# Ledger of designs, part 234: VH-VL binders against q9h9l3

Target 1, 176 residues: q9h9l3
Amino acid sequence: PRKMVAIDCEMVGTGPKGHVSSLARCSIVNYNGDVLYDEYILPPCHIVDYRTRWSGIRKQHMVNATPFKIARGQILKILTGKIVVGHAIHNDFKALQYFHPKSLTRDTSHIPPLNRKADCPENATMSLKHLTKKLLNRDIQVGKSGHSSVEDAQATMELYKLVEVEWEEHLARNPP

## First folded at step 13 (VH-VL)

Design C25 (framework fv_amlenetug)
Fold by OpenDDE, second read of step 14:
Structure C25 (fold): chain C 176 residues (1-176), chain A 120 residues (1-120), chain B 108 residues (1-108)
Amino acid sequence: as target 1 above (176 residues)
Amino acid sequence: EVQLLESGGGLVQTGGSLRLSCAASGFTFSDYAMTWVRQAPGKGLEWVSAISGESDSTDYADSVEGRFTISRDNSQNTLYLQMNSLRAEDTAVYYCAKDRITIFGPFDYWGQGTLVTVSS
Amino acid sequence: EIVLTQSPGTLSLSPGERATLSCRASQSVSSDYLAWYQQKPGQAPRLLIYDASSRATGIPDRFSGSGSGTDFTLTISRLEPEDFAVYYCQQYDESPYTFGQGTKVEIK
C-alpha cells in the first residue's frame, strides 16, 4: 500500500478585496500523526486580512515566514506519490496551486461512511470540528485564537483511519 | 499581443488516437498555466485538462481521465493534448486557453479551436 | 462537482435594454472564483468578468458582475448590437472547473 499523509493549511486574505485565499501555514503529518512539515508561509501578495480568528495567523508569524515558492516546492516533495488525506482538501490544493491526483486524494468532508458513523446524513458536509467531537471525543479549534493546522491534520488522519478499510475497498471497486 | 493557435484536429475512428498542439506567443509561456476546453457541436463548454507553468501539476476531467494526457514544451512555447481511446462523445472543437494566473485562474485568452471528429 | 445552472435559457431583448443573466451554483463558490464569458457564433469565448465582479481588460463598462456564494449575476446595462451572443459562467474554485449551460441573448 502507498504511504499516507494528512495535510491542513491556513489561509489569509489577499487581493484588492481580501477575498483571495493565500497560503500562510501548512502542516503535514504521517499515518501515526508525526509532524513531517509545519511552516508559516509568506504569500507573494500583500496580506489584506489575516483572518486571525480562524487562521490563527498574525503579522509576527510572517516576519520569518518561508516564501511561497520555496514552501510549495518543499510541500510538493512530501506529497508526491502519496495518498493525501484532508478535510475540504480542495481549498488546501487551491492555496498550494497544485493538483494532486484524484485517485490519491482522500477528503474526509466527502466520505459517506464517516458521516454515517457519526450519525450524520451521508451526503451532508460536516465540519472537522463536529466529526472530531463525535467520533474521537476530542475538542479541536477551541477558543477564538485561531486553528492549529497540526491539530487539524492529526484529527483528519485519525478520522480517516476509522473508515480506511471500508473506504479503500469502496474506491477499489469504484475508482474515480 | 497574445496569440494561441491550435492544430492537429481531424477525423479519427473510435478507439483511435490524436495529438493536438497549441502554439503560444506574446507572453512568457512558462509563467502561466494552460488549459484545454472543448465544445461539442451546438453544445456548451466543457473543461478538459489543465497543466501548471512548469508542468509539475496536471488535472483532468473525469470524462477523459486515463485516456488523455496534457503536456507542454516550454522551450517551444507549445501545449499538447494526447488523446487515446477516442469515443464519439469526444467529438468537439478543442480550444487551448491561457490561465490568467499561474494556476487555477479564469481563461483570459483563447485560441480559435481545432475540430476533432470521432466516427464509428 | 459544482453544477452551475444559468437562467434564463434564452433572453430576447432589443438594443438599449438592460440584460440580467443569472448563474446559480449547487454549492458555495469560495473566494468568488466565478467568471463570465461571451461567445459569438463561429468564435472562441471571450473573458468578460472574473472573480465575480472584476471586469477583464478591454471590456466595456456596460458589463458588470455581482454576487457571492451560490448566486451570481451578469448585467449588461444597455445592450449594444454586438452584445447579442451566448454567455457562460464558470467556477474555478474546485476541480472540475465547470461551466454553466449558457444563456443566449438574442435580438427581439
Scores: ipSAE 0.022, ipTM 0.582, lowest interface PAE 7.8, mean pLDDT 92
Fold by ESMFold2-Fast, scan of step 13:
Structure C25 (fold): chain C 176 residues (1-176), chain A 120 residues (1-120), chain B 108 residues (1-108)
Amino acid sequence: as target 1 above (176 residues)
Amino acid sequence: EVQLLESGGGLVQTGGSLRLSCAASGFTFSDYAMTWVRQAPGKGLEWVSAISGESDSTDYADSVEGRFTISRDNSQNTLYLQMNSLRAEDTAVYYCAKDRITIFGPFDYWGQGTLVTVSS
Amino acid sequence: EIVLTQSPGTLSLSPGERATLSCRASQSVSSDYLAWYQQKPGQAPRLLIYDASSRATGIPDRFSGSGSGTDFTLTISRLEPEDFAVYYCQQYDESPYTFGQGTKVEIK
């Protein structure tokens, strides 16, 4: 177990026609998949579109949700100085309004050896659902009730562990 | 109106150091991420570094990581770029620019630039 | 990193003509996080278009942006003398921020 965590965020639509993605839930797990953080988060702007089919967020989850500014502070305390694993993680960092160091970031949507193990083109961006099914023989993001950010963070960590040794060696020789 | 004014550029020897400043006015400085973008003579634009509004996070281009440090003083509405271990390829006009949104947006206002020349 | 490739490198036209500039990304740019800048000799870049198609404040309506995914276009419907400049596209979808190499629009 290293000083490494995996993150997955759920976003709702705010702004004109709900086109802006605002943070509404964040889950963080440790190397072994244990939950370190999992909170619903209240965006500072009016929610236009809950995007429930994908986010799993409903109006009821907002009633006692942690305000964005407070949640962000809590999350950044966990992420700072750690290797952070995510899938298309730039979307999570954008929702958090946070620059995480590239040297400490691992994006399972941009790891060529991982795509190779899944029999996918090395430079393609594959979904978390596809990689998890191919490599872990597990179905995630099933049903119509939305995604579980905990489930997604756990799957993301497990996917990274499949290539961790070879990818960390690659990064040591070719620093980002 | 939004205004950004860079200063601190000049001639420096290879291996030397320079600190660039950018004085900002006309907007709530601490609400916006700020960035440095450089342009070598006759070349295109290259992003160098960015810092969040409250200074709680920073980002760097691979070419400057470990050598340059971005910082800000929100009480003085000033952005800085500390440049160490300068190389000939760091020769460029350095622009200060403001994020349009808050963070991770395009740059809506730019300063006039300050020239840094690194020579042996 | 996302690599942006602009074409043509140089576009030679006369005032009154239409200019069409291309910017292609090495991978899909999410939510059209693509901007266009104009730069004149000795001056800082000026934001023209953001979110692929939205005009920045004070930009004349002869400038328009279009496209999505990997293929983006800047159009200047009727070139004015002051429009002869270098134009850069930029993506802000993911770090690092990257710019295209530029397209020079010059007088024929």
Scores: ipSAE 0.619, ipTM 0.869, lowest interface PAE 1.9, mean pLDDT 92

Design C26 (framework fv_amlenetug)
Fold by OpenDDE, second read of step 14:
Structure C26 (fold): chain C 176 residues (1-176), chain A 120 residues (1-120), chain B 108 residues (1-108)
Amino acid sequence: as target 1 above (176 residues)
Amino acid sequence: EVQLLESGGGLVQTGGSLRLSCAASGFTFSDYAMTWVRQAPGKGLEWVSAITGEGDSTDYADSVEGRFTISRDNSQNTLYLQMNSLRAEDTAVYYCAKDRITIFGPFDYWGQGTLVTVSS
Amino acid sequence: EIVLTQSPGTLSLSPGERATLSCRASQSVSSDYLAWYQQKPGQAPRLLIYDASSRATGIPDRFSGSGSGTDFTLTISRLEPEDFAVYYCQQYDESPYTFGQGTKVEIK
């Protein structure tokens, strides 16, 4: 089977109204939870809203941040050819301005067996925090200092591993 | 110590123009977004306009869009508000406010304000 | 726009009493981007609370903020004589970044 990695990104607000979500941090972990990538990223446009409570991003994090184009190249090199696991991963890919092949993408926010295991409706979209608590008995995204993308990526991978065999078999029978 | 000092207020006729200034000190001016907030006599606060630290992004309330222009000169640590086509309802004390982090607020420092009176 | 409605319009209390001020939003304010300001006559507003519940620098601990979504509250646990003023809430989630109409806390 292909190698798997999990990704989680933090975004800040750019543009005149701050409504554009721009990549400001990206974390990638391997199947074992080891960190392969974790960098602060400098958006190409001026940051209007750091969204610190959610993103954990502060102005000082951008002082030596990796320029977006450089970071994107580094990240794509890691993702190429791998199965990419994420939670609501379409947001991460949008911010990255890159879309991984659908057949090689795993979104833990849209895996019915995972919701079932957590005693949640199979067709509902559950938060990473909720699933992590229910299935891993672990608290993530605690406090008001913002999320840890490394922590979130690791949790996402662990959640996927719980249903990996069943889901991979399902996908084999029902290719996207 | 952070200080903000507004100037340029006064009496102006309807349809006239006025430019407000805000002199800032006590912090790295270009690192922070700045905002104008106004308060009509005996009324509440109204957000007017904001500008990012480098001046590369601006935002305006609908009530002033197309008439007011916010700008800044970071070499002079000064914020400006060019007000054109002034109306009676623009009469207010205009406050210069420093944004804590974003151009949206919150505002952790305020000037004492400058009064603008628009009469027919 | 997000309309913020404060209540009551006027709150008459004595020093030492507890003050509870409400701010209701016409729609949910995301990220708890809600601030509270104090304004005394002839003075500029002063930031008290940001991000719904974070106390600004130098603000006494008798001031506290709570709430989420559409309902927010500012509490003054024990009113001091200098606390009698007008209080405004403000959202910075969505442009225009609107203020509430204010609540006047006056001495009984």
Scores: ipSAE 0.000, ipTM 0.568, lowest interface PAE 11.8, mean pLDDT 92
Fold by ESMFold2-Fast, scan of step 13:
Structure C26 (fold): chain C 176 residues (1-176), chain A 120 residues (1-120), chain B 108 residues (1-108)
Amino acid sequence: as target 1 above (176 residues)
Amino acid sequence: EVQLLESGGGLVQTGGSLRLSCAASGFTFSDYAMTWVRQAPGKGLEWVSAITGEGDSTDYADSVEGRFTISRDNSQNTLYLQMNSLRAEDTAVYYCAKDRITIFGPFDYWGQGTLVTVSS
Amino acid sequence: EIVLTQSPGTLSLSPGERATLSCRASQSVSSDYLAWYQQKPGQAPRLLIYDASSRATGIPDRFSGSGSGTDFTLTISRLEPEDFAVYYCQQYDESPYTFGQGTKVEIK
């Protein structure tokens, strides 16, 4: 049996007009929601836009942040060989500059049974906030001070657990 | 001036093995993810496999997972594709290509391709 | 996986005419991570457009890309003889990387 973790990353804007998303925080939780990793991460490029309203990242968080190359090594050590759960997780993998096997990836933004339980079209991409409110009756990402990647990772794991048995059976019959 | 040169293609029987090589020059090889893309005769492009610049993670198309292994030797600026348990459906020209940025980008430079023919 | 569907399969036009090629994605492609390639017989593909609308180095300005979400377009404003080729779209938003089946632009 494979171990399972959930991940959520916060990105800041780098490059021309802040268009590039660079990793600035990563949180990883285990199956029970316990924090395995939570660090602010210093991008190798100049930060143009902190995107604070959504990321919660401020200049002060960068002062003692772990350099990207070091943080990436630590994170990949945790993810390798595990089932990794995330929401729109392809964005997290892009920020990490990492290929995770499709067979070990679970994206709660692309699980039709989750959307079905939330009374949403099965092929729609619903926000983590919406699914968490509808299915767990919990408000996340509240206020204007930015999102908590720990809170988001925990909510993502709990959402996956609602459909885990059904979805794992589906994947066994229909490998990705 | 970026150059990519594939080699190792040829005729092989169903169930056989081949190893493709791609010699890279004109850029800092270890800074870029590399990919293999194939094209069956008269057909379109199909992505096969990718590897990070440092070689610490890899990705595969479902059709080749478990049969093909991508690897790289950054000291020699060379990309490899080890192909095992070959099938007739693997017959294609295999292109080596460079990621434009570092990873998860489009492919800005391609080699000329090497033909792999799998027959019974 | 994101499936890319190109249309038309074949576009028959004369030099000097405008070519409009479509690429539709089965899921939204975030941040416009969509590229276009040109391929001539016996040659490797050549990158034309990246990030949906950015022209690659050395590509003439008659080539332009547009679109977002699920609908993308490659436009060749005034076809030159060297533009008759097969064109592929490709998404790099999420793994696995996928290509469209191609659109052949041929002389009428």
Scores: ipSAE 0.620, ipTM 0.856, lowest interface PAE 1.7, mean pLDDT 92

Design C27 (framework fv_amlenetug)
Fold by OpenDDE, second read of step 14:
Structure C27 (fold): chain C 176 residues (1-176), chain A 120 residues (1-120), chain B 108 residues (1-108)
Amino acid sequence: as target 1 above (176 residues)
Amino acid sequence: EVQLLESGGGLVQTGGSLRLSCAASGFTFSDYAMTWVRQAPGKGLEWVSAIWGEGDSTDYADSVEGRFTISRDNSQNTLYLQMNSLRAEDTAVYYCAKDRITIFGPFDYWGQGTLVTVSS
Amino acid sequence: EIVLTQSPGTLSLSPGERATLSCRASQSVSSDYLAWYQQKPGQAPRLLIYDASSRATGIPDRFSGSGSGTDFTLTISRLEPEDFAVYYCQQYDESPYTFGQGTKVEIK
């Protein structure tokens, strides 16, 4: 079986009106929750909106941030050949400008057994915060200081582990 | 075993159109970006176009932008290249190539190519 | 675009000799997103090296890649008869994903 990692990214707003989501932080943890990667990342374009309330990113974090292209290379080396777990992970991949194989991707925002376990509609898109509270009895993304991508990545991995056996069996029977 | 088989090449007049196909097998086609690379007779390699994701993301060389359209049918494991407004300089062997990991390359498998000849 | 210039244009060597091929980029290639391909007459290209220094599956260890930034090198430590071909470098850091013009390794 392939090794598994969980990823979570924070984005800032770039472009003329700050509507373009650009990668500003990326955290990757292994199956046990150990941090494999956690870096602030400098977007190639000027940051218009730090989105601090949600991203937790501040201007001071960009002073010594890793340039995007370098960070992307580092991240891709970690992800290569692994099963990648994330929540609404398409956003992370978009920000990374990277396409991970669909068959090796696990999105906790689209796992019906996980929602069922949380007493939520199976086809609903639930937040990471909600699922974490319901299933792990843990509060994440608290306060007004923004998200912690490490915390979110760890929570995502823990959530997936709850349904891993069932979901992997499902995927084996129903390859994407 | 990974196999890529191009088809659709042939002789076409300047200004004409042609559609190339690439039949893929031996791997999960939908998991990988696909690329067209061409090679004029006796010349080097030229990147032409790429498609990644579910098929909604594409990229083109300036030389073919607006004239060529790359697409894919994941249910048929087939890559396509619609070529319109063809020019003499489009004459080349067109290769279908599988991206190894990223949407950018490198290309770890290639077809044998199909020849497109554009004549005036 | 990133222009890749290969040198020499032609390399004439004998079997058993060491071949050194150069690929220079007009600007820095980030994350070492540089590949080398081999092409024989009438055949499609074959991937040799990716990420500047990683050998593709099934590629003999006599092939090695090195370099970073703007200067990259493909080395064939000991030429075999089947190694005489054209070699291309390619960057996949920035679109368009350009190739070098090629280096022909021929029998002396």
Scores: ipSAE 0.018, ipTM 0.624, lowest interface PAE 6.6, mean pLDDT 92
Fold by ESMFold2-Fast, scan of step 13:
Structure C27 (fold): chain C 176 residues (1-176), chain A 120 residues (1-120), chain B 108 residues (1-108)
Amino acid sequence: as target 1 above (176 residues)
Amino acid sequence: EVQLLESGGGLVQTGGSLRLSCAASGFTFSDYAMTWVRQAPGKGLEWVSAIWGEGDSTDYADSVEGRFTISRDNSQNTLYLQMNSLRAEDTAVYYCAKDRITIFGPFDYWGQGTLVTVSS
Amino acid sequence: EIVLTQSPGTLSLSPGERATLSCRASQSVSSDYLAWYQQKPGQAPRLLIYDASSRATGIPDRFSGSGSGTDFTLTISRLEPEDFAVYYCQQYDESPYTFGQGTKVEIK
C-alpha cells in the first residue's frame, strides 16, 4: 500500500535513578494496521525501573527478549525510507538511537488540525488515549497491566489518516 | 578523564572545503552519540550535526544539510565534519561534544573548539 | 523547530545576590529535556543542569533548575565572582536541538 508505517515503543528506566529511557518493546504496523514487527527488546544496561504501569514490561518479558543491537538493526531496516507515524515519536527515535528525516516524520502529538478536530488547543500536547477517545470513540490503554504498543501503533495510524490529506498538503507548502 | 580535542580549523575562501577532526579519549567512544555545535564570533550556540554511536544514523541543521557530512571512525576514536561549499555565515568556533548518556543531549563534555574563518 | 527565548538578555548584579534566569519554549518540551550551560569568555560551554532540575557532576548546589512544559528557570542562590558568565538553555526533546540566545550575568 503506502510507504508509511506507524511505530510505538515501550521504554524502561535505566541509568541513575532510572531516568534514562531504554527500549524494551517495539511495535510497527503498516498503513492498514497489520503488524510488521512486534518484539520485546533487552536493553544493554541494567533495568532500574520497569515502569510497568505504562510500559506493560515485566522481568519475565526480558528472559528471551531480542538483544538491543539486533532488534535495532531489524527496526531500522523497516523504517528507512518510509514515512513514519508516531505519537511523541521523538522519544521512540531517542530510544532507538536513530535520527529519522523530519520530512518523513509525522508526530500525531504535534499536528494542529488533529487537536482542532478534538476541540483541544492547537499547540497543546494531548495524550494518545485522549485523542483516540475523542476522534475515534475508542478506549485504548485500558486495564491494570500497562499499554499495548500494537494497539497504540494502530490507533496512531488511524488518527493520522483523519488528517492525512490536509496535513500532507500543508507540509508540501510548508516543509519542516 | 574524558577529553575531546578538535583540529582542522583555519582560513578558507567562500566555496572552499575543510575537514574538522575531534580526537576522543577517556570513554568508550562507540557507545555515545557525538555532535558538532558552532558559535559565530560574539553570537550564541547553534547545533550543527549529530551522529549516533554506531555511525549509521546522522542528522543535520537545515543551514548545513547537503553541504556538511558528519562521520566517525570508532577504531581510532575520532569524529569528523567534512564541510563543503563554505559560506561567510559558516564562520564560527566549532565544538565537538559528547552525549551525556544514550538519549542524545544534553552534552556533558565539550572540546576546546577550533576556529573556522570563511572569507569573501 | 522549538524556539527558546531567554530573559533578561543581561542581568547586572553584585556578588552575594540571587540570580533568576528564564527560558521560554515556543512549544512544550517533553520529559523535561531541558539543559542549562555556563560559558566564560574564550571557553567551551559547561553543563550545569540537565532534565530541567538535575545538577551535573561537580556543579555547586547554589545552582538549581526548575520548570516544565514551556517555562523553565535557572536560579543561582548566591552569586560568586566566578559565576559572572553567559548562560544558555538548550532543549533536547526534538531536532534541531536548539539553544536560547543567552543571558549575560555581569557585575553591577
Scores: ipSAE 0.549, ipTM 0.858, lowest interface PAE 2.5, mean pLDDT 91

Design C28 (framework fv_amlenetug)
Fold by ESMFold2-Fast, scan of step 13:
Structure C28 (fold): chain C 176 residues (1-176), chain A 120 residues (1-120), chain B 108 residues (1-108)
Amino acid sequence: as target 1 above (176 residues)
Amino acid sequence: EVQLLESGGGLVQTGGSLRLSCAASGFTFSDYSMTWVRQAPGKGLEWVSAISGEGDSTDYADSVEGRFTISRDNSQNTLYLQMNSLRAEDTAVYYCAKDRITIFGPFDYWGQGTLVTVSS
Amino acid sequence: EIVLTQSPGTLSLSPGERATLSCRASQSVSSDYLAWYQQKPGQAPRLLIYDASSRATGIPDRFSGSGSGTDFTLTISRLEPEDFAVYYCQQYDESPYTFGQGTKVEIK
């Protein structure tokens, strides 16, 4: 069907003082919000900080997690050649160690018409939670147990659909 | 400890081709994205191309897309830039540079640069 | 593409003075993914600051970075003779990587 997917990744802290963000979960949904991929991923380096309040990742999730190299291959097969939608998607691509073509990338944190619909400054970076509440009247990332990357990916796709026609026309006239 | 040594620059005619090399040492080469950045005489820095640590993912500036190809040989710790259909506007010093973490900049180590002059 | 605009184009100062260099982005740079480089004639650029405010290894503490969103600043608290150079900002928030046009810090 549509050659468009939405992605959301969860990262844990590795390296000195846990400052390096390493991929620990990835969820990908199709245009209709159906899950195409959702796996816990084992970083190759020692996890210093699970960042559980935000990531939802705990030590038990790592027991049968897919090794990074294998997961990356699976994920890239899904993303290659498709329009990929995400929120602050650069962080997801950084965790995947992957360059996705800018012409096929849609970042809902950097779409001026989307901010305008939410009554926010067009050049500001708004959180996924805020945009989802304002535009979809839905609360995501609720509670203290961390975020659901599936829920975040689904919300991100729905947000993009609100501006899809307008933004695709803009990009056709102003190629990235 | 980290060292990047560039070679392959020179004089080439418009429409010609040239291949640049960058020999890396002092770090685990395959763990880091590598990039080429150029600087025209008297001008600022312009990013040209980047390649992932595994070599399976690449990115290009619009001005060189379809003409330049970045590649790497991790067994030889060497980065390459194949430049085809060269234009006068490609005249620049070409630097290879290492990503500080793994991917997506900034660049913590740079080579000395190699001059590419394209003339009619 | 994020366009970075540096100002001023040239700063004419004397050793011992404070230098303040600005970098403005055409759209918000998330997570402070902004770096500053120093370049001297005939030399490769040298990384000074990354993540807007973190000093790179070996960089003297007279160099500091600040800012977020669209407005970033590089400050050199007390210029030394070796600090007269061209300075570039760079964003790594999204592809393509972009650099500012540079600010030349020259002797008065």
Scores: ipSAE 0.543, ipTM 0.823, lowest interface PAE 1.8, mean pLDDT 91
Fold by OpenDDE, second read of step 14:
Structure C28 (fold): chain C 176 residues (1-176), chain A 120 residues (1-120), chain B 108 residues (1-108)
Amino acid sequence: as target 1 above (176 residues)
Amino acid sequence: EVQLLESGGGLVQTGGSLRLSCAASGFTFSDYSMTWVRQAPGKGLEWVSAISGEGDSTDYADSVEGRFTISRDNSQNTLYLQMNSLRAEDTAVYYCAKDRITIFGPFDYWGQGTLVTVSS
Amino acid sequence: EIVLTQSPGTLSLSPGERATLSCRASQSVSSDYLAWYQQKPGQAPRLLIYDASSRATGIPDRFSGSGSGTDFTLTISRLEPEDFAVYYCQQYDESPYTFGQGTKVEIK
């Protein structure tokens, strides 16, 4: 089987109204939860909204941040050929301006067996925080200082591991 | 001036194969993701496939995945779409489109399209 | 997938009149990643609006886009003869990057 990594990104608001979500931090962990990548990233456009309460990003983090194009190249080298696990991962890919093949993507926000295990409706979109609490008995995204993308990526990987066998079998029988 | 010119369309039997090409000019080809969009006669637009600037990332609509392959030759400024196991419902004008920023779109430049007709 | 439903199917107006086209999404489109295209018979589509409200290069200011979430609108303030065409909305928030079924703006 292919190697597996989990990714989580933090975004800030750019554009005239701050509605554009631009990558400001990216964390990637391996199957065991070891950090493969964790960098602050400098968007190509002016940051209008740091979204600090959610992103944890502050102005000081951007002083020595890696330019977006450089960071993107580094990240893509890690992701290429891997099965990539994430939560609501389409947002991460969008901010990364990179599209990973569907067949190699695992989105923990859209895995019915995972929701079932958490006693949630199978077709509902549950938060990473909720699933982590229910299934791992762990609190993440605590406080008002913003999220930790490393913590979130690790939690996402652990959640997926709970249903990996079942879900991989399902996907084998039902290719996307 | 940005120019996109599709070629390779034509009549093909059900189950057959066809390869489309799109010649690009007027911009740094490898810097931009490219997309194929098709339009059945008298119908709307349908996203088919996309490929990143360096060709290291691809995506497909469910309707064509496993049958179509998108690729590019940046040394030739050319985009390709290999179409296998063609079906009647694949009949359409196929447009080559340049992505404005990302592989996700939007598409700021389009070719004039090439017609693919699949018959039994 | 995100389904985009455009309304009305056909809009019959005269030159000089205001045109209002609607595009409704089956789920919220994040970051306003919604585009509008114009297509005339026998021609390829042309980008009009991106990011819900940003006008593409060379597009006249009589074209404007608005909206967020699930409801988006394309407005043509004063129709010119060359504006009679089919208009499509498209989301690029989530794969597959779907189009609306189109609205035909025809001359009354």
Scores: ipSAE 0.005, ipTM 0.550, lowest interface PAE 11.0, mean pLDDT 92

